# Designs tried in a protein design chat: VHH binders against Elongation factor Ts, mitochondrial (tsfm). Part 3

Target 1, 309 residues: Elongation factor Ts, mitochondrial (tsfm), of Dictyostelium discoideum (Social amoeba) (q54lv3)
Amino acid sequence: PTELVVQLRKKTQSPVQECKKALQASNNDMDGAIKWLLEKGKATAEKLKSRVSAEGIISVLVDSGSGKAVILEMNSETDFVSRGDIFRNLARDISKATLSNPISGGKLAENGILELDPTQVENIYPIKINITNEDGVAEEMTIKDSIVRIVSKLRENIVIRRASFIQPLNNNNNNSKSYISSYAHDSTSEKKDVGRLGSIVQFEYQGDCNNMNSLKEFANQLAIHIVSNSPSVVTVNDIPSSVLEECKNNNKNPESLYDDMVLYEQSYMYSPDHSVKQYLEILSEKLGIKNLSVKTFRRYAIGETAERV

## First folded at step 3 (VHH)

Design p31 (from a1 with S30R; framework vhh_5c3l_4)
Fold by ESMFold2-Fast, scan of step 3:
Structure p31 (fold): chain B 309 residues (1-309), chain A 125 residues (1-125)
Amino acid sequence: as target 1 above (309 residues)
Amino acid sequence: QVQLQESGGGLVQPGGSLRLSCAASGFTFRSYAMSWVRQAPGKGLEVVSDISGSGGSTTYADSVKGRFTISRDNAKNTLYLQMNSLKPEDTAVYYCAKDRYDFWSGYEEPYFDYRGPGTQVTVSS
């Protein structure tokens, strides 16, 4: 009947004829019709899989209560799609689901961040998506199925390229406290949670901060600094041996790398007479805390083929 | 041709106020974040405040937070900095700066300095 077709179309945004076929195939069962449309969407996604997805969005999300965070790159064929609310909201929902659901595995990087395989992210359930941008039309499905649904609607190849999970610190050791900040660079977004560049910074400190608003402001500004100045390591001791060997083989002074790739050695953009390391020390004193430091950070830019090492 | 021109600087007593303006041309103003940057005599550059292309997000250096307010008028291609409760340490040349990242195209411009000539702010007794 026409009423069910209207309801299914409103929920899925599929063409009227496809909704009618889905309902006929499912004997007018709404859930069965949704499954039928999902299978058709899988065929569409398979057809588009060879297309290049070079545009996209970086999504960053922090759970301040649990001290964990996610940074995600999701790619589309065109920037038109990546600027759209449907695509951006999908990236947000995927980050939210990744943050909230158990991750059974992942590869630990040198900096202690858990690198997630895109396949592991795709199998997360539940994720709620709102294709129509109407209240009450959200559906629960796996991330993989949500991508299939959006591919069917947008007719572009959509790919999760990479994701990193920032693990909470063990604050029982040394009476340490943690704070995480994030920034995504976007001219239109007030949330600063999606953009073409993004960063997450995990801080550690000891003692009771006398002004949390000042700490939060600094943490946000350092996330902006990281996006703008593109460091690859926190301290000089974190420079990979392969990079040092490359310098030696090319007869370059390793110290020439410091202001380019080492966060702590960079001139702090909000206090340029100080390095980032020096400013952390000054701020620790002002806030009445000890050993304010960056434990780890991650910076994503759309289309990076390899991380700087 | 990107052009930025600051105005509104001058001599003011501690505790006073000034409003700086920056007229922008030669680029799509609303597509770029803008900043106010200052340089005191014999000192390095300090980022004072940033504002997103839409004007919806702002940041401030600790040294000026609560005293300065950044804003923009995209219809007039103009950036503003309202400076209240001025201190002698705020004495500097203030520059309007264009972000090198075009949010709409995703292009990061190579190492060009897109700042105006600056406007002098002197806070003295």
Scores: ipSAE 0.000, ipTM 0.124, lowest interface PAE 19.8, mean pLDDT 79

Design p32 (from a1 with S31N; framework vhh_5c3l_4)
Fold by ESMFold2-Fast, scan of step 3:
Structure p32 (fold): chain B 309 residues (1-309), chain A 125 residues (1-125)
Amino acid sequence: as target 1 above (309 residues)
Amino acid sequence: QVQLQESGGGLVQPGGSLRLSCAASGFTFSNYAMSWVRQAPGKGLEVVSDISGSGGSTTYADSVKGRFTISRDNAKNTLYLQMNSLKPEDTAVYYCAKDRYDFWSGYEEPYFDYRGPGTQVTVSS
């Protein structure tokens, strides 16, 4: 009947023809129709996974209390979908679920960053999503099932392209303190947690800071610096040997790469007469702390990942 | 004010083709799924085809599958229905219909599905 179709569409946001078929297949049983649509959505997502997903957003999320952070790239087929609230809220909710739930594995990268396989993220439970925008109708499911539900609603291929989990600093040195800052570049929103570019920066220092507002302001500005200036490593010693070998093979001085790729050697955008390293030293002295340093950072941009067919 | 205006109907012989257009205004066209709905003389409404806001997904009634193709041009706010291999039983008034749900905001329009005035398709010699 028309009433059941309207009710099912409101609950699932699925197209009218699919709602009709679901109700026919389930003899007008609402629960059976919802299950049918989920199964159909999984088949549709499988079919659509061959489509190019070149657009998307970066989501950044910091949990300052636990000293954890997540940076996530989600891709869609069109810029139109990636600018919408449904897609952006899904990315935010995936980042929240990733921070809140145990991760059993991942590939340890530089300075404590855990690189997450997209399938590891997909298997996380629970994610809480509100598809209908109604108060009190949030549903719990796996991240994979949440993507299926939104694929059915938006009817585009949606993929988790990559994710990085920033772990808390080891507690083996009780004199060390940490701070994490993040930034996502979004021209339309004051909340800088999603955008086409994003960064997360983990700091370490020792002692009691005499002005936490100054430290936090600097940390936020360095996240912006990283988005704008696109370093790939923290220090000269972190430059991969393959990059150094390529320089030698091309008769190039490795120092010519410093301004492009080494965070500490870049001119600091908020104090251009100083390198980032020099400014960290000056700020440490001013704040009465020791060894203020960047332990790790990650910078994501849409389009850095090769398209997959 | 939502406005939908169909065009392209007419008299055609069995086996012929017609292309219907629907010009839309008064709403963000790309935020809404669109449908073609028809009503044959003395019969009820039949949903013929629908298309997602992005155009990435389409569905068809079994009666027209393989013969009709739905498409949209979001830059022109226009919905299309290409009808091939027309049969006498395709004779109907064809309506362009707007979904009541904005899939970006989740906003539900206060009306049922909004339809245009329709365009007559007659398949006869």
Scores: ipSAE 0.000, ipTM 0.165, lowest interface PAE 17.8, mean pLDDT 80

Design p33 (from a1 with S31T S57K; framework vhh_5c3l_4)
Fold by ESMFold2-Fast, scan of step 3:
Structure p33 (fold): chain B 309 residues (1-309), chain A 125 residues (1-125)
Amino acid sequence: as target 1 above (309 residues)
Amino acid sequence: QVQLQESGGGLVQPGGSLRLSCAASGFTFSTYAMSWVRQAPGKGLEVVSDISGSGGKTTYADSVKGRFTISRDNAKNTLYLQMNSLKPEDTAVYYCAKDRYDFWSGYEEPYFDYRGPGTQVTVSS
């Protein structure tokens, strides 16, 4: 029946022809048809997993109340899939699930961020997905199963390439306060939570800020700065020894690297007469706080290798 | 609400060139694949070229491959067809067509693709 096909498509977002086959195979039983589509999707995903997934989306999500954040890269074969609401909403839902579910066994990076294996993310359950507007009721499933459903719908290899979890700061040290900002760059969307480039920035400061709106505006602008200027480290002391050795071997002054890779030494894009470090000092005084600093940041771009410098 | 308006057709001599434009409104242009289709006198519709929503993928009918180039400007909501080395058999009404499948939502609109009113291309001496 045409009515059941429309209803099944609304629930699963599967192609019309697959919905017809599922209903035929399940004798018009909706639950059986949903199960049939999931099994079909698993077979399709296995067949497609060798295909190159070079396009994709970066998803950024901050929970201000808990001081936690997630940055996630998901890849698809084509850019029109990665620009689609189904794919973008899947990435958003995966970020929400990752933020809400404790992950054990992640590896700490040098800057204190927890790096997550894609397999760890795939096994998170439950994830609520809501890709329909009719009932407002989301199905619970593992992230892996949610990807299978979308692979079935879109007929492309879809992978979680990498994810990072930003942990809350330990406030017992230095009597400090924290703030996290994020930015994802997308020229076609006003919502800045998914895009081809993304960043998350964790700040630390001491004292009571006299204007939180000014601090938040700056924090958001620095996230944009990081996306645009691609620093690798916060301070000159964070430059890896291997990079310094390459400079020595090539007879280059290490200071020649500062503007390219050191956040604090870069000309601040919203006040170009100041370095980022100088602007943090000016803003600290203006806001009545002390030691406003970047504790850590993470920047993802589609097409990067999994390793970061 | 969906509106497609073609322009740029006309009379041209064999071996000449024309550039067709299609101004689109009433939908999110960048989320839909677009096509150029044509209808020669007394013939059915032929799809000559397709382009994905982002512009990253294009296809061409064998009859026009190497001579026609499809492109789009998503900032201007405009689709283009550059036609080079035109032949008398390219004489047709050319239509801009919106795909019924929305790649962003995965929704397939019921029924037919939207088409514009068409622009006449005549290749003759």
Scores: ipSAE 0.000, ipTM 0.117, lowest interface PAE 20.7, mean pLDDT 78

Design p34 (from a1 with A33W Y111S; framework vhh_5c3l_4)
Fold by ESMFold2-Fast, scan of step 3:
Structure p34 (fold): chain B 309 residues (1-309), chain A 125 residues (1-125)
Amino acid sequence: as target 1 above (309 residues)
Amino acid sequence: QVQLQESGGGLVQPGGSLRLSCAASGFTFSSYWMSWVRQAPGKGLEVVSDISGSGGSTTYADSVKGRFTISRDNAKNTLYLQMNSLKPEDTAVYYCAKDRYDFWSGYEEPSFDYRGPGTQVTVSS
């Protein structure tokens, strides 16, 4: 009946005709109809797999209590879809699920980052989604199934392109503390948690900070600096050998790369008379802490096929 | 049925200005966010600006911020886009669209019923 169609539509946001077919196929059983729509959505997603997904958003999420963070790129075919709340909320929900359910088979990289395979992310369960927030109903499913549902709704190829998981630093054998900041840039969002560009920065320091608000403000500003100035490595020693070889092959001095790609060597945008490295040293002294340093960062821009190194 | 009709496009030199208009009918105009979206040759759709039903809130794509101004006249059911300091990169067909959130999610089949036929803007010397 009409009431069931309305309820199913509100819950799934599927087209009215598909809701009618689902209810007919399931003898008006709501749960069966939901499963039917998911199966149809999988068929739609398969048909769309070959389409180019060049637009999208970056999602950043920090859990300050546990010292964990996630940065995620999700792609859609059009900018029109990527700017919508449905797509953006899906990316947020995927980031939350990824943060809460780390991949046990992943390896901790030397710089503290786990690079996540998109298929590993897709298999994470549970994720709780509320497609429109119209009735406040949250559903539990795998990330893959959540993508299928949104593909059915938006009729675009939607892809998890990449994700990075930042692990907390182990301080069992020292007095090191960590702080993580993030920033996502989008002219249409005040939350700074989704946008076309994003960054996450993990800091380490020792001692007791005499002004935690000042540290947090700096950490947020450095995340903005990273988005704006697109470094690819923290220090000169992190420049890949392949980049150095290319420099030599072109008869160029590696030092010519410093301002472009090395975070510590860049002029700090909030204190341009200082490099980022110099400013970290000044701030360490002001805050009464020791060895304030960037342990790792990630900067994502939509459509990057490789990191800029 | 929702009807949207754009006008005001044309050929303009870099640095010039144009004002686009969109006449809307078939829905309660003042109750919906309205958008200007564009499609450059060989590119996908880009949302350039949105305006709330009351006109009290606006958003702009970074590519047009400071150069374009969206506005509406709810008494005339008309949406406007004032485009200043035009660049060759602004060359596109410009579409008026009803509430972008409805546009993305409410279709039995993908449809352009919630956008107008478009108006061509060409920026060239």
Scores: ipSAE 0.000, ipTM 0.153, lowest interface PAE 18.4, mean pLDDT 79

Design p35 (from a1 with S31D; framework vhh_5c3l_4)
Fold by ESMFold2-Fast, scan of step 3:
Structure p35 (fold): chain B 309 residues (1-309), chain A 125 residues (1-125)
Amino acid sequence: as target 1 above (309 residues)
Amino acid sequence: QVQLQESGGGLVQPGGSLRLSCAASGFTFSDYAMSWVRQAPGKGLEVVSDISGSGGSTTYADSVKGRFTISRDNAKNTLYLQMNSLKPEDTAVYYCAKDRYDFWSGYEEPYFDYRGPGTQVTVSS
């Protein structure tokens, strides 16, 4: 019936012909038809898993209270899918679930960042997502099933490409304080929490800040700087020995790398007469705090990882 | 104000091909699934094909599967229907239709209330 097809389409956003088949297979039972579409979606996801998913979004999420953060890359075949609210809200929900659930394992990276296996992220459930339905009611499902649902709707390969978890700073003394900022660059979003480029920056300082709004403004601007200028390490001392060895092999001075890859040595985009390091020192003096520093950062860009066959 | 304008219809011989176009305006084209719907003489409306807002998902009525291809150009706000191996049974007025539901934002509007004036396709020797 046309009325049931319209209702099923509203709830699932599945194509009209698939909705007709689901209703026929389920004797016009809406719940059975929804289940049929999910099973169909699992079969579709298996067929599409080898297709290239080079577009997508970066999701950044900070929990200021606990001092934790997550950065996540989710990929789709086309940018049309990745600019949509359903895809973006799914990425947000996955980031929230990742941030709030205990993560066992993961590979420790520099400065205490945990690199998460995408399969570990997929095992977090249940996830409550707001998907398209006539009543506006959120549906609760596993992360894996939510991805299958979107694959079914869009006939595109959808993957969780990578995720990083930023751990809270150790409270080794009562004088050390932290702040985390984030930025995701998206032309359409005002919230700056999803986009094609994203960064998270963890700061450490000592003493009582006399102007938290100024600190927060700087922290947000440095996250933007990191997105725009693409550093790979915080200080000169953090340059990997393998990179230094490549310099020696190419008969180049290591100092030639500083502007490109060392955050502290880059010209600060909001005060170009100063390096980032110099500006941190000036700001520390102005705010009445000590040793304002970047403890760690992570920067993700869509397309910077190798494509899978 | 939603506006849809079909073109490309005409008289064609059995086995021939036609390409229909639909120019859309008055809404964010890429946010909505689009459909081609037809009405043959003395029959009701039949959904021929639909396509998601991104173009990544398509479906076809069994009567046209393997012969028709739906596509869209979101930069030009244009929907297409490539019709191959046309049969006399394909004779109908073809309508471009905007889906009621915004796939991305969750807005609802009347289903098929937004369709164009149609373009006549006649398949005859």
Scores: ipSAE 0.000, ipTM 0.209, lowest interface PAE 17.0, mean pLDDT 78

Design p36 (from a1 with S30K S31N; framework vhh_5c3l_4)
Fold by ESMFold2-Fast, scan of step 3:
Structure p36 (fold): chain B 309 residues (1-309), chain A 125 residues (1-125)
Amino acid sequence: as target 1 above (309 residues)
Amino acid sequence: QVQLQESGGGLVQPGGSLRLSCAASGFTFKNYAMSWVRQAPGKGLEVVSDISGSGGSTTYADSVKGRFTISRDNAKNTLYLQMNSLKPEDTAVYYCAKDRYDFWSGYEEPYFDYRGPGTQVTVSS
């Protein structure tokens, strides 16, 4: 049936010959044919899974209303694929699904970030993807199945490398308020939601802010600072004991690490005569709030180790 | 439009010094990491040094570590490379580039869009 082949092709964008085989194997049942094509896609993904996926993008997404955020790394084999809208929109849709659906399990880091295993992300359901990029043709599936569909279309190994879920702060404790900012950097794009590196910053403060636009601008600028200056911890007290021990074993002063790895001790890029800590104190006074602080942040760059605190 | 303009190259004898400058415009200079990249005749591109937006963090290729110093003046939108103890192997066209991540990732296409025209450094007698 020519009409069914055309419909299946339009829905899945699979090759005509594969659509014919799918319909033949499924006795012309559209749902069965879609399932058959997914199984073929799984076989393709399995063949490609050993290929190196060194390119990719970082996706950042904040839901200010719920106080939640997600940062995600997805990898592809080539930069051509990672620069494409299909791949980037898949990463955006995965971030949206991760943010919107209940998270089952995950390792809670000491800073309150939930580190997600790629398998945990893959099992999230539903994700709505639009393979054809046409209005009204979005399909619901698991994240794993959505990756299989895109692998079949693009013929590259596509991997979720890592993801972090930023949990809402308990603002009823200590009568505090929170704000989350994000930034993704890409020299070829003006959008700030996907790029080759990204950050998410969670702030806490007390009192009523006199100018929320100024706070938001600062929060966005600190996310940029984190991307540019690559801190690994918020305060000196957060430096891992293993790092301090290595410093001691190499006869180095621990203070030599402060500018490189401690956010609060870094020169603030928008006010270089002040440290980030000093600038937070100045801004708190200007905005009429108390104890404006960074509670947690995460910074991802393509191809770095996945063990940064 | 992003513009980067290098200067300070020239002919120098082995063991000599040169200071390269890069004038940047068309973007918020202090918000971006910057790199110095070089290409020797008949060879590929090599990233010699990176500097963060604030200037607080720097990296160097093993080939230049201890001899070259990268710095920036965000008030003047200018990037610098101080090159000491120059060797014949340092002979190359030196390019100023916006964002070390363009080079670190293996993307050469964004690199070509956001690098300057280069300045020639020749180390010979």
Scores: ipSAE 0.000, ipTM 0.120, lowest interface PAE 19.6, mean pLDDT 79

Design p37 (from a1 with S57R; framework vhh_5c3l_4)
Fold by ESMFold2-Fast, scan of step 3:
Structure p37 (fold): chain B 309 residues (1-309), chain A 125 residues (1-125)
Amino acid sequence: as target 1 above (309 residues)
Amino acid sequence: QVQLQESGGGLVQPGGSLRLSCAASGFTFSSYAMSWVRQAPGKGLEVVSDISGSGGRTTYADSVKGRFTISRDNAKNTLYLQMNSLKPEDTAVYYCAKDRYDFWSGYEEPYFDYRGPGTQVTVSS
């Protein structure tokens, strides 16, 4: 039975003592033991569900081949857990799985970005995910079961709080081309795909680009700009009327909002003498393309969205 | 299977220095991130510093930035923590950790194989 404990541990990544209990409860039946551990994990997740999960990471991923991208927030109770490879790798695997499968439900926001707010994230739970365990062995399970397993392992409330998905351009457009960039920031991280801040950006243009490497460099730099300067909307016309009304009611100049929240009006960090809008026009001409523009973006920071209960 | 053994702790005066070592065996050392974790008397666990498997990335708690340096020698399966400008607040048991999940105080019956026995650091005059 020591052999079975080792085997069960490798399959489920559950603590050794819990594996022993599962096998005892299941008369050394592996399938029964796996089911027992999953049920225990579900009970633990339910018990911890109300705890505050203020730490976590933002995961970003672009699939250039399908013209899709995801930005996803996954939260833990402590910084200790969110700094760990187990937590970070699960977030990466979840992001990868969501781009390989259709997303049901959600809300289509402006410019075709699909949003799953905190009440809608359960739409991804049935999606199949491949997880590599500590021995390098791949396992298939649902996203829901992967969260249950990590909650059981780490004993914290772990939640996917929200996600946004860039989708391919509508073919009813005038054959516009798309490019998507992403950035996740943690000053100490070796990779730029997970961090405490992140962005995804969809660009649209027409014609044949003279230098794709220059376009890609700019696209990556604008993702960094968005993380650093935290715009909320692309253009002045995208400012919600409620925000403008509040500005007037508080006796504030609406133009004071431009530098804070409008991407196109911000001073471009890699060319500060130009606004982002002006730099897009300059770059369009330089690259021999037309109407280089930002179709949509999302910028996430850990903890900026509180529970809405 | 996994074995971690810390050494180098002791009594030191404020402003002094210590170097901690952790000898690792039973796993492919270079494939795993490693941490130094500490527990001061009456306090919870604090992650002091992390280092990636390659050694290319390091992180530090705000309380130790600029004073502590984490490093590793993958050929020797050894993790190090150089501690300079020590303060009384650095007094704690220091643990070498792999995978880090078994340190979590919420666990009823955690799997403890991924933690060393710890080494005591006392900073006092």
Scores: ipSAE 0.000, ipTM 0.155, lowest interface PAE 19.2, mean pLDDT 80

Design p38 (from a1 with S54R; framework vhh_5c3l_4)
Fold by ESMFold2-Fast, scan of step 3:
Structure p38 (fold): chain B 309 residues (1-309), chain A 125 residues (1-125)
Amino acid sequence: as target 1 above (309 residues)
Amino acid sequence: QVQLQESGGGLVQPGGSLRLSCAASGFTFSSYAMSWVRQAPGKGLEVVSDISGRGGSTTYADSVKGRFTISRDNAKNTLYLQMNSLKPEDTAVYYCAKDRYDFWSGYEEPYFDYRGPGTQVTVSS
């Protein structure tokens, strides 16, 4: 029946012919037809799985109340899809679902960041997605099912390439305060949290800041600095021993690495006469706080990760 | 080849302590986070604790927080788990596990996470 096809298409936004087949296969049962379309979408996603997904976006999301954040890379086959609202909204909704639904057992990095397995992210429920772009028609599903649904609509391989979760600071009687900043480069005015490069920076300080707007401005500028200057570690002490050993073996001075890879030793782009470390000290005095420091950061650029077959 | 070998398990009374060790070889030990994973009889795998490559960051399952301490000695390529105030519920085979993610390079190995053969911990009176 034509009426059921119209209803199913409105609910799923699947092509009319697929809706007809789903209803026919499900003897006009709406719930069965929805399940049929999901299975068909999974089969389509599997066929497209081998296609190269070299384009994409970085999504950054901070929860100021809980002091946690997520940075996510999602890839598509073409930049046409990655620039589209459907894809960018999906990335934002995946970041929101990931932030709201704690994953235990992520892979722990030196800077306290948990690297999340894309498969664990896919298993998160619920993601609230609005594929119709109508207010009040958002539906709940697993992140995996949401990707399948969008793959069916866009006809491209869509991949969660990587995600990182920034944990709240452990304040263990330190009377410390934290602030997290983020930046997405090549974002739009309506979606400033989605771009082609992104960073998240977690700060720690003690005392009461006399000007939070100045602290926030600096935090945003340091996130931009990190995107632009691509440091690998916060301090000289964070340089891996293997890197130091390689320098010794090649008769190279480890200090030659400082400006390239150590955030604190880099010339601060908004005050080039100062290193990042020196500027943090100046700002601490200006704001009436103590020990303003970077505890962790993460920087994503599209395509940085190893190829996955 | 990656090799992981656990030791230090045994029989202990409730309230007692054990220290587990895991000897690692075949990879750059300090470049990878390491985990302790356990499996009680008839139960699934539980991640007990993990530690970053240089030891600067750790996490613990809620069931063991305050009782267990994970540590590593990168000079000896050895991972440790200090287990205090042991409970009958801690009875399990404990596995040492290597992460697939090299934090320094950002490279994730295309192979499954490596686990050792395990060491049995039995907490019984």
Scores: ipSAE 0.000, ipTM 0.249, lowest interface PAE 16.8, mean pLDDT 82

